# VH-VL binders against Small ribosomal subunit protein mS42, part 1

Every score and structure here is a prediction.

Target 1, 220 residues: Small ribosomal subunit protein mS42, of Schizosaccharomyces pombe (o74379)
Amino acid sequence: MSFQQRFARALDVGYKNFLSKDAVRNIFAYDNHLRGLVQKECKIHQTPYRVPSDLMVQSASDPARANLFNYSSQLVNHDFFFSGLISPERPSADADLGAINLKPGIDASFGSFGELKSQMVDVGNSVFGDGWLWLVYSPEKSLFSLLCTYNASNAFLWGTGFPKFRTNAIVPLLCVNLWQYAYLDDYGLNGKKMYITKWWDMINWTVVNNRFQATRIESL
Unless a header shows other numbers, all headers, positions and changes below count from the first letter of the chain; antibody chains aren't numbered by Kabat.
ipSAE, averaged over its two directions, is called F for ESMFold2-Fast, E for ESMFold2 and O for OpenDDE. V2 adds 0.75 times the mean of E and O to 0.25 times the DockQ between the complexes of E and O.
[cut] stands for letters that were removed.
Atom coordinates printed by the task and the answers are left out, and those that the model quotes come from them; centres of patches stay.

## First folded at step 2 (VH-VL; from s1 with heavy chain G55R)

Design s1a
Fold by OpenDDE, look of step 4:
Parts: structure tokens; C-alpha cells; sequence
Structure s1a (fold): chain C 220 residues (1-220), chain A 123 residues (1-123), chain B 106 residues (1-106)
């Protein structure tokens, strides 16, 4: 299923209290543009077109395929970001279902969910330039932490055993898009903080919990 | 095209061991979980376990925990399952199945399956 | 463990008839998948995430449901639809399958 197919409803109604329909459409338009760029890069490098995650992994260590990596990575980041959100309409969605399972670790790492929110909002707002803010889990430390990546870089590089990075050091659980195109339509140049604040309310903690639980199971 | 090709049928005695292989092609091997599912003759499907080829991490059903071991060879894009201490109830067709991507824990399904390997345990 | 109960165990219908297969979970699940299996063959992904048809699946197939109750519907049965259909949850480990519904075409 394509990214657009997966989130087709968002294109029609937006995300209530977070992103307008027009903002979502612009973001998805950019996503489609990136997909086109990926296809072009695949042709340039005579690489068969595959899902962005595969292409990201394949191109990650090849400087000659930096564009392919960036475009693919950004698509992966987009998918990860949006898949972590509750339903656009918020109908019958239980966004907080899994939050309780995360509480002990969050409390240990940040003090509280409130503090986590505050830190993510502040850190995100303080990021200069385009990038992503991640909540990540360290199985070794059994702690959560924040990670900021710039441009199309992602936290998966740390979790999938890429040679240049710590292997399996962290597992991404959620992220927020800090690229200007992600928030300018609805929030404007000075609206980044509000954007992140509103994003917090749209987090599907069930999804986050599932990601977290999967990591825990694998660490046993 | 994505393909999962498994090793041939095996006949073993109780208490013996067997190793089944699943060679993957057509995709990035380390980007997807590899699962194993078995089906006893005339019965339904039973999930056995999975491996994250990238991390090497595994998870098993209680029914096979301690007896079955799932491994991978990244260089050959092959997943293995070693069945030890075989029992008659382990008689089944064993399938490897591609699971979700390494970052996708929400939309999980098995989109590609091997052709199956029949393991018969008989005295 | 999440137990998936499928009903009926066997469904015998004539071509052109409507078939409804049920899958009930012992607890609420986030996503349900359906697989089609023909004798002597590996299962095939058929419906994923409750309502999405896999590539190549005819439009006469549809999936629906939420929470604990899911269904697969075949609007107008064809001979080629004869198979066993399994539901499967990917909500929590261990992953589990239903017992299957065998669809027979008269």
C-alpha cells in the first residue's frame, strides 16, 4: 500500500486540531515529489525501484547515491511520522491506550510524560534548520532519550547496524517532522512551537507502545 | 520479484534434529522480519517465531521455545530454523514468511511465503 | 494469548452466492489479516489490516471489522474461491491464527 493510500482519509479531512486538509495535501504532494525523485535516482544508478526503506538501506553507505539515500530516507521518515498519529478524525481512537505501559520508562528517563512533552516541544523548537526529533529507546540502558537528526537523516541508522553508527544502540519509537514545510501552512514561521505542541496530542501511543514492546521482546 | 525458497522435505526420528533453510531474494534481506509458521497435516497454521535479520534478535512461541532456533546468514540472505529434540507433534509443513519492515510494527502481515518444508517425525 | 475463533468451520455454497466468514478475537486487536490457502499450497496474503485487498485479490472479496469482530465477505462466489481462509492477528505476540474456514463450492 502506498503512503497516500494508507493515509487517504487525511487528504480529505486533514488532522483535526493539528493539520488542515490543505497542509496535509501539501505535505503529501512533497511526498509524491520525493517518490518521483527516488525513481529518477534509481534510473540514474541502474537500481531497481523498491520500497523506500530498502533503497535507504542500500544507499546509506554509498556517497555516490547520496541523493537516493536522502530521498528514500525522507520517505521513510514521513511514513514513520504519519503512522504514529491517531486517526485524522479522531473517531473512536484510543490514543492513550499504550501510554501506561511506557510510563515507568518515561518516568525514569524524563520524570513524567509532561516533562517529556515539555522537552520535546522545547528541543524541537530550538532546532535550527530542517530535521527530525525522535523519541528513542535504548535496550541496553533501558532508557528513553531524545535524538535530533538533521535534514533527511534518521534514527534507524543507529538501530539497524549500519557500519558507521552504533549497532542496535537505539530504537526509534516516534518522531516529529521539523521541516518547515511540515508546519508553515498552518502555523507560520513562528508557529513551530505550537505545531509541536499540537502534534503531541496527535500521537498514537498505542503505536508507540507496540514499537516499544517489540523491542523489549527482542531483548529478552 | 520477491521469492522465498525453502529446503526439501525431511524425515527424522524422535529426538533428532533438523535444519530447514529459507533463501530470500528480490528484496533487502535485513530490512524485514522473517517469520516461521508451521501447519500439521490437516490442521491450521501455527506461528513459531521470527528473527530480525538485522539485529539477530528472535522470538519464539512457547510450544517450541528452547528446542527451535532461528538464525540467518546475511551474506546469503538465508534464514534457518533448527528443530531439535523433535517430537511426533512437530510433524508439519514449515513455512518461512516475510514479515513487516524493521521499523513497521503496526501494519504487520506476511506478504510472501516460502513453498514449505515438510518435516516428518516418526519412530 | 489472543484466541481467534473462526466460523463457520466449513461453508458450502453455490457459485454466485454470498459468503461471509467470521473471525472473533478473545480480546481487541488492532489489525486483522486474512490468508487464503489452497490444498498443497502455501498460504497467500488476501486481506490485510482488516479491509485491504492484497495485490491480485478480486474485488468480490472484502474485509471489515474492528475490535474483536472481523469478517471476510465474498460477494459472488466463484469456483476458484474454494480454499481455506485463515484470520491472523498481529496485535501482540505470540502471533495467532484462527482455525480457518473452509469454503467449498457446490
Amino acid sequence: as target 1 above (220 residues)
Amino acid sequence: DVQLVQSGAEVKKPGASVKVSCKASGYTFTSYYMHWVRQAPGQGLEWIGYINPSRGSTNYADSVKGRFTITTDKSTSTAYMELSSLRSEDTATYYCARGPRYYDFWSGYFDYWGQGTTVTVSS
Amino acid sequence: DIVLTQSPATLSLSPGERATLSCRASQSVSYMNWYQQKPGKAPKRWIYDASNRATGVPARFSGSGSGTDYSLTINSLEAEDAATYYCQQYSSYPLTFGGGTKVEIK
Scores: ipSAE 0.020, ipTM 0.602, lowest interface PAE 6.2, mean pLDDT 89
Fold by ESMFold2, look of step 2:
Structure s1a (fold): chain C 220 residues (1-220), chain A 123 residues (1-123), chain B 106 residues (1-106)
Amino acid sequence: as target 1 above (220 residues)
Amino acid sequence: DVQLVQSGAEVKKPGASVKVSCKASGYTFTSYYMHWVRQAPGQGLEWIGYINPSRGSTNYADSVKGRFTITTDKSTSTAYMELSSLRSEDTATYYCARGPRYYDFWSGYFDYWGQGTTVTVSS
Amino acid sequence: DIVLTQSPATLSLSPGERATLSCRASQSVSYMNWYQQKPGKAPKRWIYDASNRATGVPARFSGSGSGTDYSLTINSLEAEDAATYYCQQYSSYPLTFGGGTKVEIK
């Protein structure tokens, strides 16, 4: 399925209490524009089209293809963000069951889910400029933590030598889009804190737990 | 006029190596990717890989990795494909084909092909 | 790998008939090309980006399709059209070709 087909209901009606349909449509219009830029960059560099995650990895350490990296990385981040939300098309009756499975690790890492929420809201609201806030897991430390990335940077390449000065692999589990285009339409410049607070209620913790369990198996 | 002229037919025994040349003329050699494609007798086309002559970077199909080496000589505008540890299954016609310009990939298909080089592998 | 399935394998028609060659991809693709190959010759560019005729290709040839389904049509078959036609995707590595459709003139 195409990215638009997977989120057709959200494009039609938005996410109740979180993002209006107009805000969702604006984000997807930007995503579609980025897909056009990726196709153009692929032609410039004689790189056949691949899924954005492959293009991101292939271009990550090539300065001549920096634009291809930025565009493809942002597409990866968009997909990860929306795929982690409770879907308006087929909402999960068991979205909170993943939270139960994650609770021991979250408690050990943050003290509680309430403290995790407070930290995500406070850290996210304090980010100056555009970027992404992530919940990540460190297999080496057996702990969850928060990570902020700027602009189109992402957590998927953390610990691979990009960005510079990282040494440990991490597993991204969840992100929130902190670019102004994500929240200006519905919340305004002063509403970033409320946007992150409303986003918290839209997290599909079953998806987060599935990401966690699948990666634990692979990392062992 | 763009031309790709390949070296002549080769007959080899299993386990040997073969190196096929493809001399390009009529265009700026370093501006275009060079691809290699093979076709077993009576069969379809199989992509082997490419080289960027400007950077020397290569990409190979997984099915052929480890045995194929694609190189170029800029001074003679010539691409080479070397295949080692030959097997009977490698009997095919090998084509070089010009890929898109590395800074302009519109029409990203093989617009010029060499005449083909038959490689026969038999005991 | 993206698998391209061409049908029919052989198409035997009389001059003047309409020929339709099918190419189905295992995944959605953005770029589909077609090549004509005559016996003993290298393939020749024929249709690129689904619907654009290469230089020198007669107007009786047309290409169409999107997503996973593509076709090449010859609206009035001529004797010189006897060849094998291959579709090829240029959307993802490894680049892959269909198995070919051999067009024969009765």
Scores: ipSAE 0.000, ipTM 0.395, lowest interface PAE 24.7, mean pLDDT 83

## First folded at step 8 (VH-VL)

Design k6
Fold by ESMFold2, look of step 9:
Structure k6 (fold): chain C 220 residues (1-220), chain A 123 residues (1-123), chain B 108 residues (1-108)
Amino acid sequence: as target 1 above (220 residues)
Amino acid sequence: QIQLVQSGAEVKKPGASVKVSCKASGYTFTYYAISWVRQAPGQGLEWMGWISAYNGNTNYAQKLQGRVTMTTDTSTSTAYMELRSLRSDDTAVYYCARGPRYYDFWTGYFDYWGQGTLVTVSS
Amino acid sequence: QAVLTQPPSVSVSPGQTASITCSGDKLGDKYAYWYQQKPGQSPVLVMYQDSKRPSGIPERFSASNSGNTATLTISGTQAMDEADYYCQAWDSSTAHVVFGGGTKLTVL
């Protein structure tokens, strides 16, 4: 399914106690605008149109195609952000098996889920400008940590050379959109802290755990 | 136990199409891609493309663009590859393989492979 | 478009060390991956990210990648190691996967 098809319910009713339907529709309208800009940039650079994740990687090391990178990376980040949220039908924060499975690692890395929340809220609120806040995992160190990326940058490519320089690669598990367009309409410029706090209650820890489980390499 | 099970052998005429299935089990299907790789008789491996079960994105080999369509059905954990306008040089064993994870889609590798599906295209 | 070149065949005596090369322009700037394919069987991953070995692959298998050449090395080669071996890389300019042409390893 397309990105918009996967989130049709959110476009219809929003995320209760988090984002109104009008805010969601505005974010998706911007997402659609970025898709148009990607197509325009592909024409300018004679790059065959491809999915945003491919275009992001192809353009990451090319300063002449910085616009293509920024637009495609932002589309990748939008997908990751919305895919990590509890469905609009059930906006409550239920205890789930995902959070239980993650608890030992979260406790070892941050002390508790409560401390993780406090750090995400404090770090996210302190970011000056637009960007993204990420929960990431290092398989080599068996450690979770926070990462802040600015503008359209992302955790998928953080600290990687193509492809050589990911010897201590981090794996993105969760992100929150800190661009003003994500929270301005419902929370105002001074409501960023409340936006992040409300976002916390919308995290789908089953999704986060499934992403975590994919860090496990299985072989014969 | 991770397993990829493909549909059975096919015999086709030139100009027809074929759709090969690949049913995955033993892992979280939605967080990986499924890649398709073919091998003509006596020849090496040729990558055809992949589809991410995570977000539905597809990436097709340039040689096959316009003739190939890859899809997934997440409710059955099944990937499909359809090749249209078949020619005799499309005769090959077609493999599905578990491809890149949701986070390493540019540097991923294929850790589990299906048993292969022989597609024969002849007059 | 990147091209990966492998020798068509390599022969070794049992117990000796086999080396299979994979050459490509600036291949050392990319991760290399290696697959083993026995007759009538599907490929299996034997090395990833240049030099890492998946669980279940014997310690006899090792690999390296620098400059224009990746090398798969099998020490103490056994008859069961007879197979075709393929190297693989990712082409950043096209976002496509590239396989080498394959190397038949014969253990005499």
Scores: ipSAE 0.254, ipTM 0.696, lowest interface PAE 3.6, mean pLDDT 87
Fold by OpenDDE, look of step 9:
Structure k6 (fold): chain C 220 residues (1-220), chain A 123 residues (1-123), chain B 108 residues (1-108)
Amino acid sequence: as target 1 above (220 residues)
Amino acid sequence: QIQLVQSGAEVKKPGASVKVSCKASGYTFTYYAISWVRQAPGQGLEWMGWISAYNGNTNYAQKLQGRVTMTTDTSTSTAYMELRSLRSDDTAVYYCARGPRYYDFWTGYFDYWGQGTLVTVSS
Amino acid sequence: QAVLTQPPSVSVSPGQTASITCSGDKLGDKYAYWYQQKPGQSPVLVMYQDSKRPSGIPERFSASNSGNTATLTISGTQAMDEADYYCQAWDSSTAHVVFGGGTKLTVL
């Protein structure tokens, strides 16, 4: 299923109290543009076209394929960002709803969901330039933390790339898009803070909770 | 506790299609990908591809591109693998296996396997 | 496409140490996985991420991965260890999973 198919409703109605229909369409148009660029890069490098996540991994350590990596990575980030949102027609979500398994760790790491929100809003607003802000989990440390990546970089391949070469593996749980195109349409040049604030209310904490639960080793 | 139960053996003619099912239990289905691996008689293991039950993304072996389709039904925790335009060399035991989670999609591994489904292609 | 090469067969006497190699270009830069398969049965994961042992796998099973070679080692080999063993890794160039050709371990 394509990215647009997964979020077809958002294209029709936007996200209530967060992103207008036009803003969403603009973002998805950019996504389509990126897909085109990925295809071009695939041709240049004689690489079969694959899902962005595969191409991202494939190109991550190759300076000659930097464009392919950036375009693919941005697509992965887009998907992760939107898949973490509640239904487009839902007005808001309570952070406590569906986040029961996250609460102990969030409290330990940040003090409360409210403090987490405050920190994400402040940190996100303080970021200069294009990038992404992530909530990540370290299974080894049993710790939640914030990670900021710039441009198309992401938390999946943060650091040295592949997990084998990374120390202190992290798992991304949610992210917010800090690229200007993500919020300018609805919030303007000075509306970044409000954008992130409203984004918080659109977080699907059930999804986040499920992502967190996925970090638990069930049998190995 | 974790189990993958596959559909029964199939006998098909060349040119036909086969669809094998794999029902998962004992874990949260949407956390993991389902991979498919086949083994021709007396031969080694061949990776066919996988599908993420998390986001629906698929990755197929190049050899099978255009002939294979993998799908999932999250409501029944069931994965499906359809192979079209069957040939005699498609005769094999087909396995489903639990694959990577959403955040380690670049790490291919299989920690739980189905019992296998024999697909025989003969004229 | 990356190729993983295994010896077709390895033979050991009971109590001896069996060593099964898996060779591939820059395999040491990737995680290697090992599977055991007995006749008429599904494969079983016996080692993951080069040297980690899943629950239920005996301690006599160990593995390493460096350079271009991953190695599965079975100390104090028992009759029940007789099986086919497959190595597996991720191919970063194709974004596919690759299996070795398999090694038949015979316990004499």
Scores: ipSAE 0.656, ipTM 0.877, lowest interface PAE 0.8, mean pLDDT 91

## First folded at step 9 (VH-VL; from m2 with heavy chain Y112V)

Design m3
Fold by OpenDDE, fold request of step 24:
Structure m3 (fold): chain C 220 residues (1-220), chain A 123 residues (1-123), chain B 108 residues (1-108)
Amino acid sequence: as target 1 above (220 residues)
Amino acid sequence: QIQLVQSGAEVKKPGASVKVSCKASGYTFTYYAISWVRQAPGQGLEWMGWISAYNGNTNYAQKLQGRVTMTTDTSTSTAYMELRSLRSDDTAVYYCARGPRYYDFWTGYFDVWGQGTLVTVSS
Amino acid sequence: QAVLTQPPSVSVSPGQTASITCSGDKLGDKYAYWYQQKPGQSPVLVMYQDSKRPSGIPERFSASNSGNTATLTISGTQAMDEADYYCQAWDSSDAHVVFGGGTKLTVL
């Protein structure tokens, strides 16, 4: 199933109390544009087209493939962002039962979900320029934390991109898009804080919990 | 307890398609990818690709691009591999194996294997 | 595109140490994995992330990976260790999983 197909409902009606259908359509139009750019870069670099996550990893260490990396990485970020949202018809994230399983860890790391929200809103609002704010988990420390990345960079490569060379592995669980195009249509230049505040209510904590649970299951 | 159970042997003619199933049990299916590996008679292991049960992302071997389709059904914890335009050199035992998680696919290894499915392509 | 090269066969007497090599360009920069396959059976993971043993794998199995070569070592080789062994890595340049050609270990 394609990205557009997965989020077809959002394209039709938007996210109530968060993003209008026009805002969503603009973001998805940009996503499609990026996909076209990825294809172009693949041709330039004689790289077979693959899913953005693979292309991102392939291009991450090659300065000559910086465009391919940025476009692919941004697509990965878009997918991760929208995949973490509740359906457009869901009234509130409070109805998501996934939060129950996350509560002990969130409480231990941040004190409460309320405190986590406050911190994400404040930190996100304080970020100057384009980027992403992430909720990440450290399996080694058994702690949750916030990570900010800039432009199209992401927590996958920063935290776990090359585990063999990195000792402090982090796992991304959630992110919010801090690029201006993500909130400008509905919230304006000074609406970043409100945008993040409304985003919080759209978090699918079941998805976040599933991502978290994946870190706790041993493969051996 | 953790196991992958594959569908039975198949006999196909050249040009036909085959679809092999792999049912997972004993673990949470959606947290892992399923990889497919084949082995021709008397030959080594050949990676075909994988599909993430988490997000549906697929990665196919370049050699098989266009001929292979991998899918998952999370409701039944089953993965499927379809190979089209079969050739005689597609004759092999096909294995499904538990692959990496969504955040560490670059450390991919296969710790659980199915019993294998023999696919014979002959005129 | 990445290629992992293994010797086709290795022979050892019972009680001896067997070494199976896997060579690839900058393989030491990647994680290496090893699988054991006995006739008519599915492969079994015997080493992961260069040198780690899965549960249930005997301690006589060890492995290392540096430079361009990964090595699987079986100390005190037993008759039951006779099998085909495959090395494996993930190549980020091609986004492909790559297997070595396999090594047949014979216990004389």
Scores: ipSAE 0.604, ipTM 0.846, lowest interface PAE 0.8, mean pLDDT 92
Fold by ESMFold2, fold request of step 24:
Structure m3 (fold): chain C 220 residues (1-220), chain A 123 residues (1-123), chain B 108 residues (1-108)
Amino acid sequence: as target 1 above (220 residues)
Amino acid sequence: QIQLVQSGAEVKKPGASVKVSCKASGYTFTYYAISWVRQAPGQGLEWMGWISAYNGNTNYAQKLQGRVTMTTDTSTSTAYMELRSLRSDDTAVYYCARGPRYYDFWTGYFDVWGQGTLVTVSS
Amino acid sequence: QAVLTQPPSVSVSPGQTASITCSGDKLGDKYAYWYQQKPGQSPVLVMYQDSKRPSGIPERFSASNSGNTATLTISGTQAMDEADYYCQAWDSSDAHVVFGGGTKLTVL
């Protein structure tokens, strides 16, 4: 399924108490535009077309293909953001169970879910300009933390020496889109804090917990 | 425990299509890729491609581009591989294997394998 | 790696050390992986990311990867180690997977 097909209900009715259908449609129209730009950049640079996640990795260390990286990374970030939201079709009870399973780690890293919320709202609102706020996990340190990235940068490729000799690898679990196009339509220039606060209530903690569980190495 | 169970052996004529299923259990299906690897009789392993159960993204081996389609059904934790326009040299055992996680897709290893599905293409 | 080259066979006596090589241009700049396949069975991952051993794989299995060569080493080789062994490489810039041709390990 296309990205738009996977979120057809949200395109139809929006996200209650968070984003109107018109705001969602505008974000997805931009997403479609970026997909066209990726295809154009692939043609310009004679780079075989691949899925956005592969293209962002392929172009990450190549200044000549900076546009390809920016467009493909933003597509990956859009997918990760929307995939982490409670969908109009999914029940909130599953989200509650995910939060319960995450609680020991969240408490150890932040003190409580309440403290995590306060930090995400405060840190997110302090971002000046366009970017993303992430909840990330370090398997090496067994700790959760927050990460801000600017513009189209992301948590998937964060660190130096990517890919094979990468240091201090982190695992993205959750993000919120802090680009103006995400919140301006419904919240206005002065509504970024309220946008992040409303976004918090839309987090699918079952998705976040499932992403976290994938960091646990299982025996063969 | 973690398990990939494939559909049964098939016999096909040249020009037909085959669709092999791979049902996953014991882990969170949607956060891993599923890779498909085939092995002709007496030959080595040949990578065919992968599909991310996370978002449906695919990457196919260039040799098979245009002839292969990989899909998933997350409600049943099942991956599918369809190979079209079959030829006699497509006779092989087709394996599904659990690939990388959603966050380390660049590591490229296959830690759990299905039992294999023999597809025989003969006139 | 476009091509990964393995010897077609290696023979060892029980208790001795077996070494299986995998050669490819600049292979040490990529991750190498190793799979064991016994007759009539599916492959099993025995080494990943150059030198890491999955849980459940005996400690007598080890591996290295530098320069143009990755090597799988089995110390104290047992009759049950008799199998085909495949190396595999991953190149994130190409998103390509390639397997070596395989090495038949015989334990006499």
Scores: ipSAE 0.368, ipTM 0.708, lowest interface PAE 2.9, mean pLDDT 87
Fold by ESMFold2, fold request of step 24:
Structure m3 (fold): chain C 220 residues (1-220), chain A 123 residues (1-123), chain B 108 residues (1-108)
Amino acid sequence: as target 1 above (220 residues)
Amino acid sequence: QIQLVQSGAEVKKPGASVKVSCKASGYTFTYYAISWVRQAPGQGLEWMGWISAYNGNTNYAQKLQGRVTMTTDTSTSTAYMELRSLRSDDTAVYYCARGPRYYDFWTGYFDVWGQGTLVTVSS
Amino acid sequence: QAVLTQPPSVSVSPGQTASITCSGDKLGDKYAYWYQQKPGQSPVLVMYQDSKRPSGIPERFSASNSGNTATLTISGTQAMDEADYYCQAWDSSDAHVVFGGGTKLTVL
């Protein structure tokens, strides 16, 4: 399914108490526009058209294809953001179980879910400019932490070099879109803090826990 | 208790096709890719490609482009590899392996392997 | 395009240290992975991300990766370590996986 098809209910009714249908439609219109720009960049650089995640990786270290990276990375970030929300199409009764499973690690890293919320709101609101806020996990350190990325940058390729990550490799579990187009329509220019606060109530902790569980390596 | 269980051995004639199944259990299938790796008799490992159950992306080895199709059925947690226009040098053991995760889909390792499926191509 | 070159065989006496090399252009800029394959069996992951050991792999297995060369090291080599060993890396230019040609480790 296309990105728009996967979120058809959200386009129809929005996210109650979070984003109106008009705000969602504007974000998805921009997403569709970016997909057109990706196709144009692929033609310019004679790069075969692929899914955004492949294009993001292939262009990450190539300054001549910086536009291709930015557009494809933003598409990947949009997908990760919306896929982490409680769906108006499929409300999850298991969201509490996900949070319960995550609680020991969240407590060890932040003190509590309440402290995590407070830090995400404060850190996110302090970002000057456009970007993304991420909850990430370090398998090596067995700890969760927060990461800010600017513009179209992302937590999937975080580090000084690609494809290797820094010695403190991290795994993205959750993100929130801090670009103005994500919150301006419903929250206004000064409403970023309230936007992040309302976003918190929309986190699908079952999805976050499933992403966390995928960090495990099988013992042989 | 993570397992990949493959379909049984097959004998094929040149020009035929083969479809090998790989059923996963004990983990969340949709957060991983399944890679296919083959090994001709007395030879090393040759990567064939992967399919991501997370985003549906496929990536095939250059030598097999146009002859291979990989699919998944998320309702049964099963991956499939079909190789067409078989030649005698396609005789090999075909392995599935649990490959890239949603966050390292371009680089990773194969931590769980299926038991292998012998495909013999002969007249 | 990437090629990983391994010696076709390595012989070691029991109790000695075995070293298996894997050479590739700028291999140290990539993660290297190592697999053991005993006769008639599927490959088994024995080292990942250059030098990390999966749970259940003996501490006598270690690995490194720098420059153009990754090395798998088995200290105190035992008869049960006799197997084929494959290195593996990833080619960023086309997002393809590449395996080395394999090294047969012979003990005795």
Scores: ipSAE 0.237, ipTM 0.681, lowest interface PAE 4.0, mean pLDDT 87
Fold by OpenDDE, look of step 11:
Structure m3 (fold): chain C 220 residues (1-220), chain A 123 residues (1-123), chain B 108 residues (1-108)
Amino acid sequence: as target 1 above (220 residues)
Amino acid sequence: QIQLVQSGAEVKKPGASVKVSCKASGYTFTYYAISWVRQAPGQGLEWMGWISAYNGNTNYAQKLQGRVTMTTDTSTSTAYMELRSLRSDDTAVYYCARGPRYYDFWTGYFDVWGQGTLVTVSS
Amino acid sequence: QAVLTQPPSVSVSPGQTASITCSGDKLGDKYAYWYQQKPGQSPVLVMYQDSKRPSGIPERFSASNSGNTATLTISGTQAMDEADYYCQAWDSSDAHVVFGGGTKLTVL
């Protein structure tokens, strides 16, 4: 099933044991709203409309186009978040089955997948305000780590400036949406921890594994 | 072995359309972009656009907007480039090339190239 | 759209050092890439991210990028290095890829 097909299906049935269809619809409604805002900003800045990832890059580090960056970045984050989820009809996922290539690094970095889960749940729950929690990989260091970004910031453009001026490049492998609109419908104000806990079971570790493998392909 | 294999040469009339294929192998297809670059006889390289096999996002050169469509088939690891309303000046060798990974979308390079497809547009 | 300017041709004697320049507005703020193309062949990436050399590319190839100019340098130029060379950058203003016009390197 394609990513877009999963989105379409999720709108109808939700993610079992994670997000209701109403919650999903609410998130996608917000996503559509963001798209509209991006278009508006493009007009304001006389910038041709591009896909969110391109617009995000174009507007990065430009205070005058901060709104364009935020809206575009949030769309990129949404896409990355949902594309990392299993099919809505699946009850859960097993990290050990799909993440065979991740295991050595995860064990080295966190001790176990269980420990990784525990840390992501705890760290995510401790985050105050809106943001995103990421699992990232450093090819240079061969290490996995957690990264928290606030608001619409993301792990792709971590820091300021373009990659050329950045040290310690990181590769996002998965993320969880910590914006309140993402979990309030189903979990309430005090349900953030449970939300993240349930999210873990919805991770498509095959996708994560493939993302990781992509970092290891020898070409250059 | 990482490689891109393109479809064979095409001869088209003005106003017609051409669709060139590019089959990828040796790497995770879905996490790289495919770019298309053409080269008219005796001329330089011209970037046409790229498509992300990860999310299907496309970016076309302004000059070709409205006439070009890039697509991917993840089941066959194949990228397609369709150019419509062909003109004589569209005569060129068309290359597909592997572009950046999904997390490098802020950069652009081409480390693997197809063998090229000659498209001749003549009346 | 950004424009990258290259000299149309550069000539060098065998064993000498060839330098091919690529000029563009604030090119030094972007990564520059270089491609070699021999007649009837597909382009080959010879330099990436300004100065990095892909596997299989001889050490005599080097590059730099500063200010508005990227430079490809071939030390100890050999006959086999005769080819067209293209610089390339990613244009952040419109998220497009831009190629230089190409430089024909002739080894005399």
Scores: ipSAE 0.414, ipTM 0.797, lowest interface PAE 1.3, mean pLDDT 90

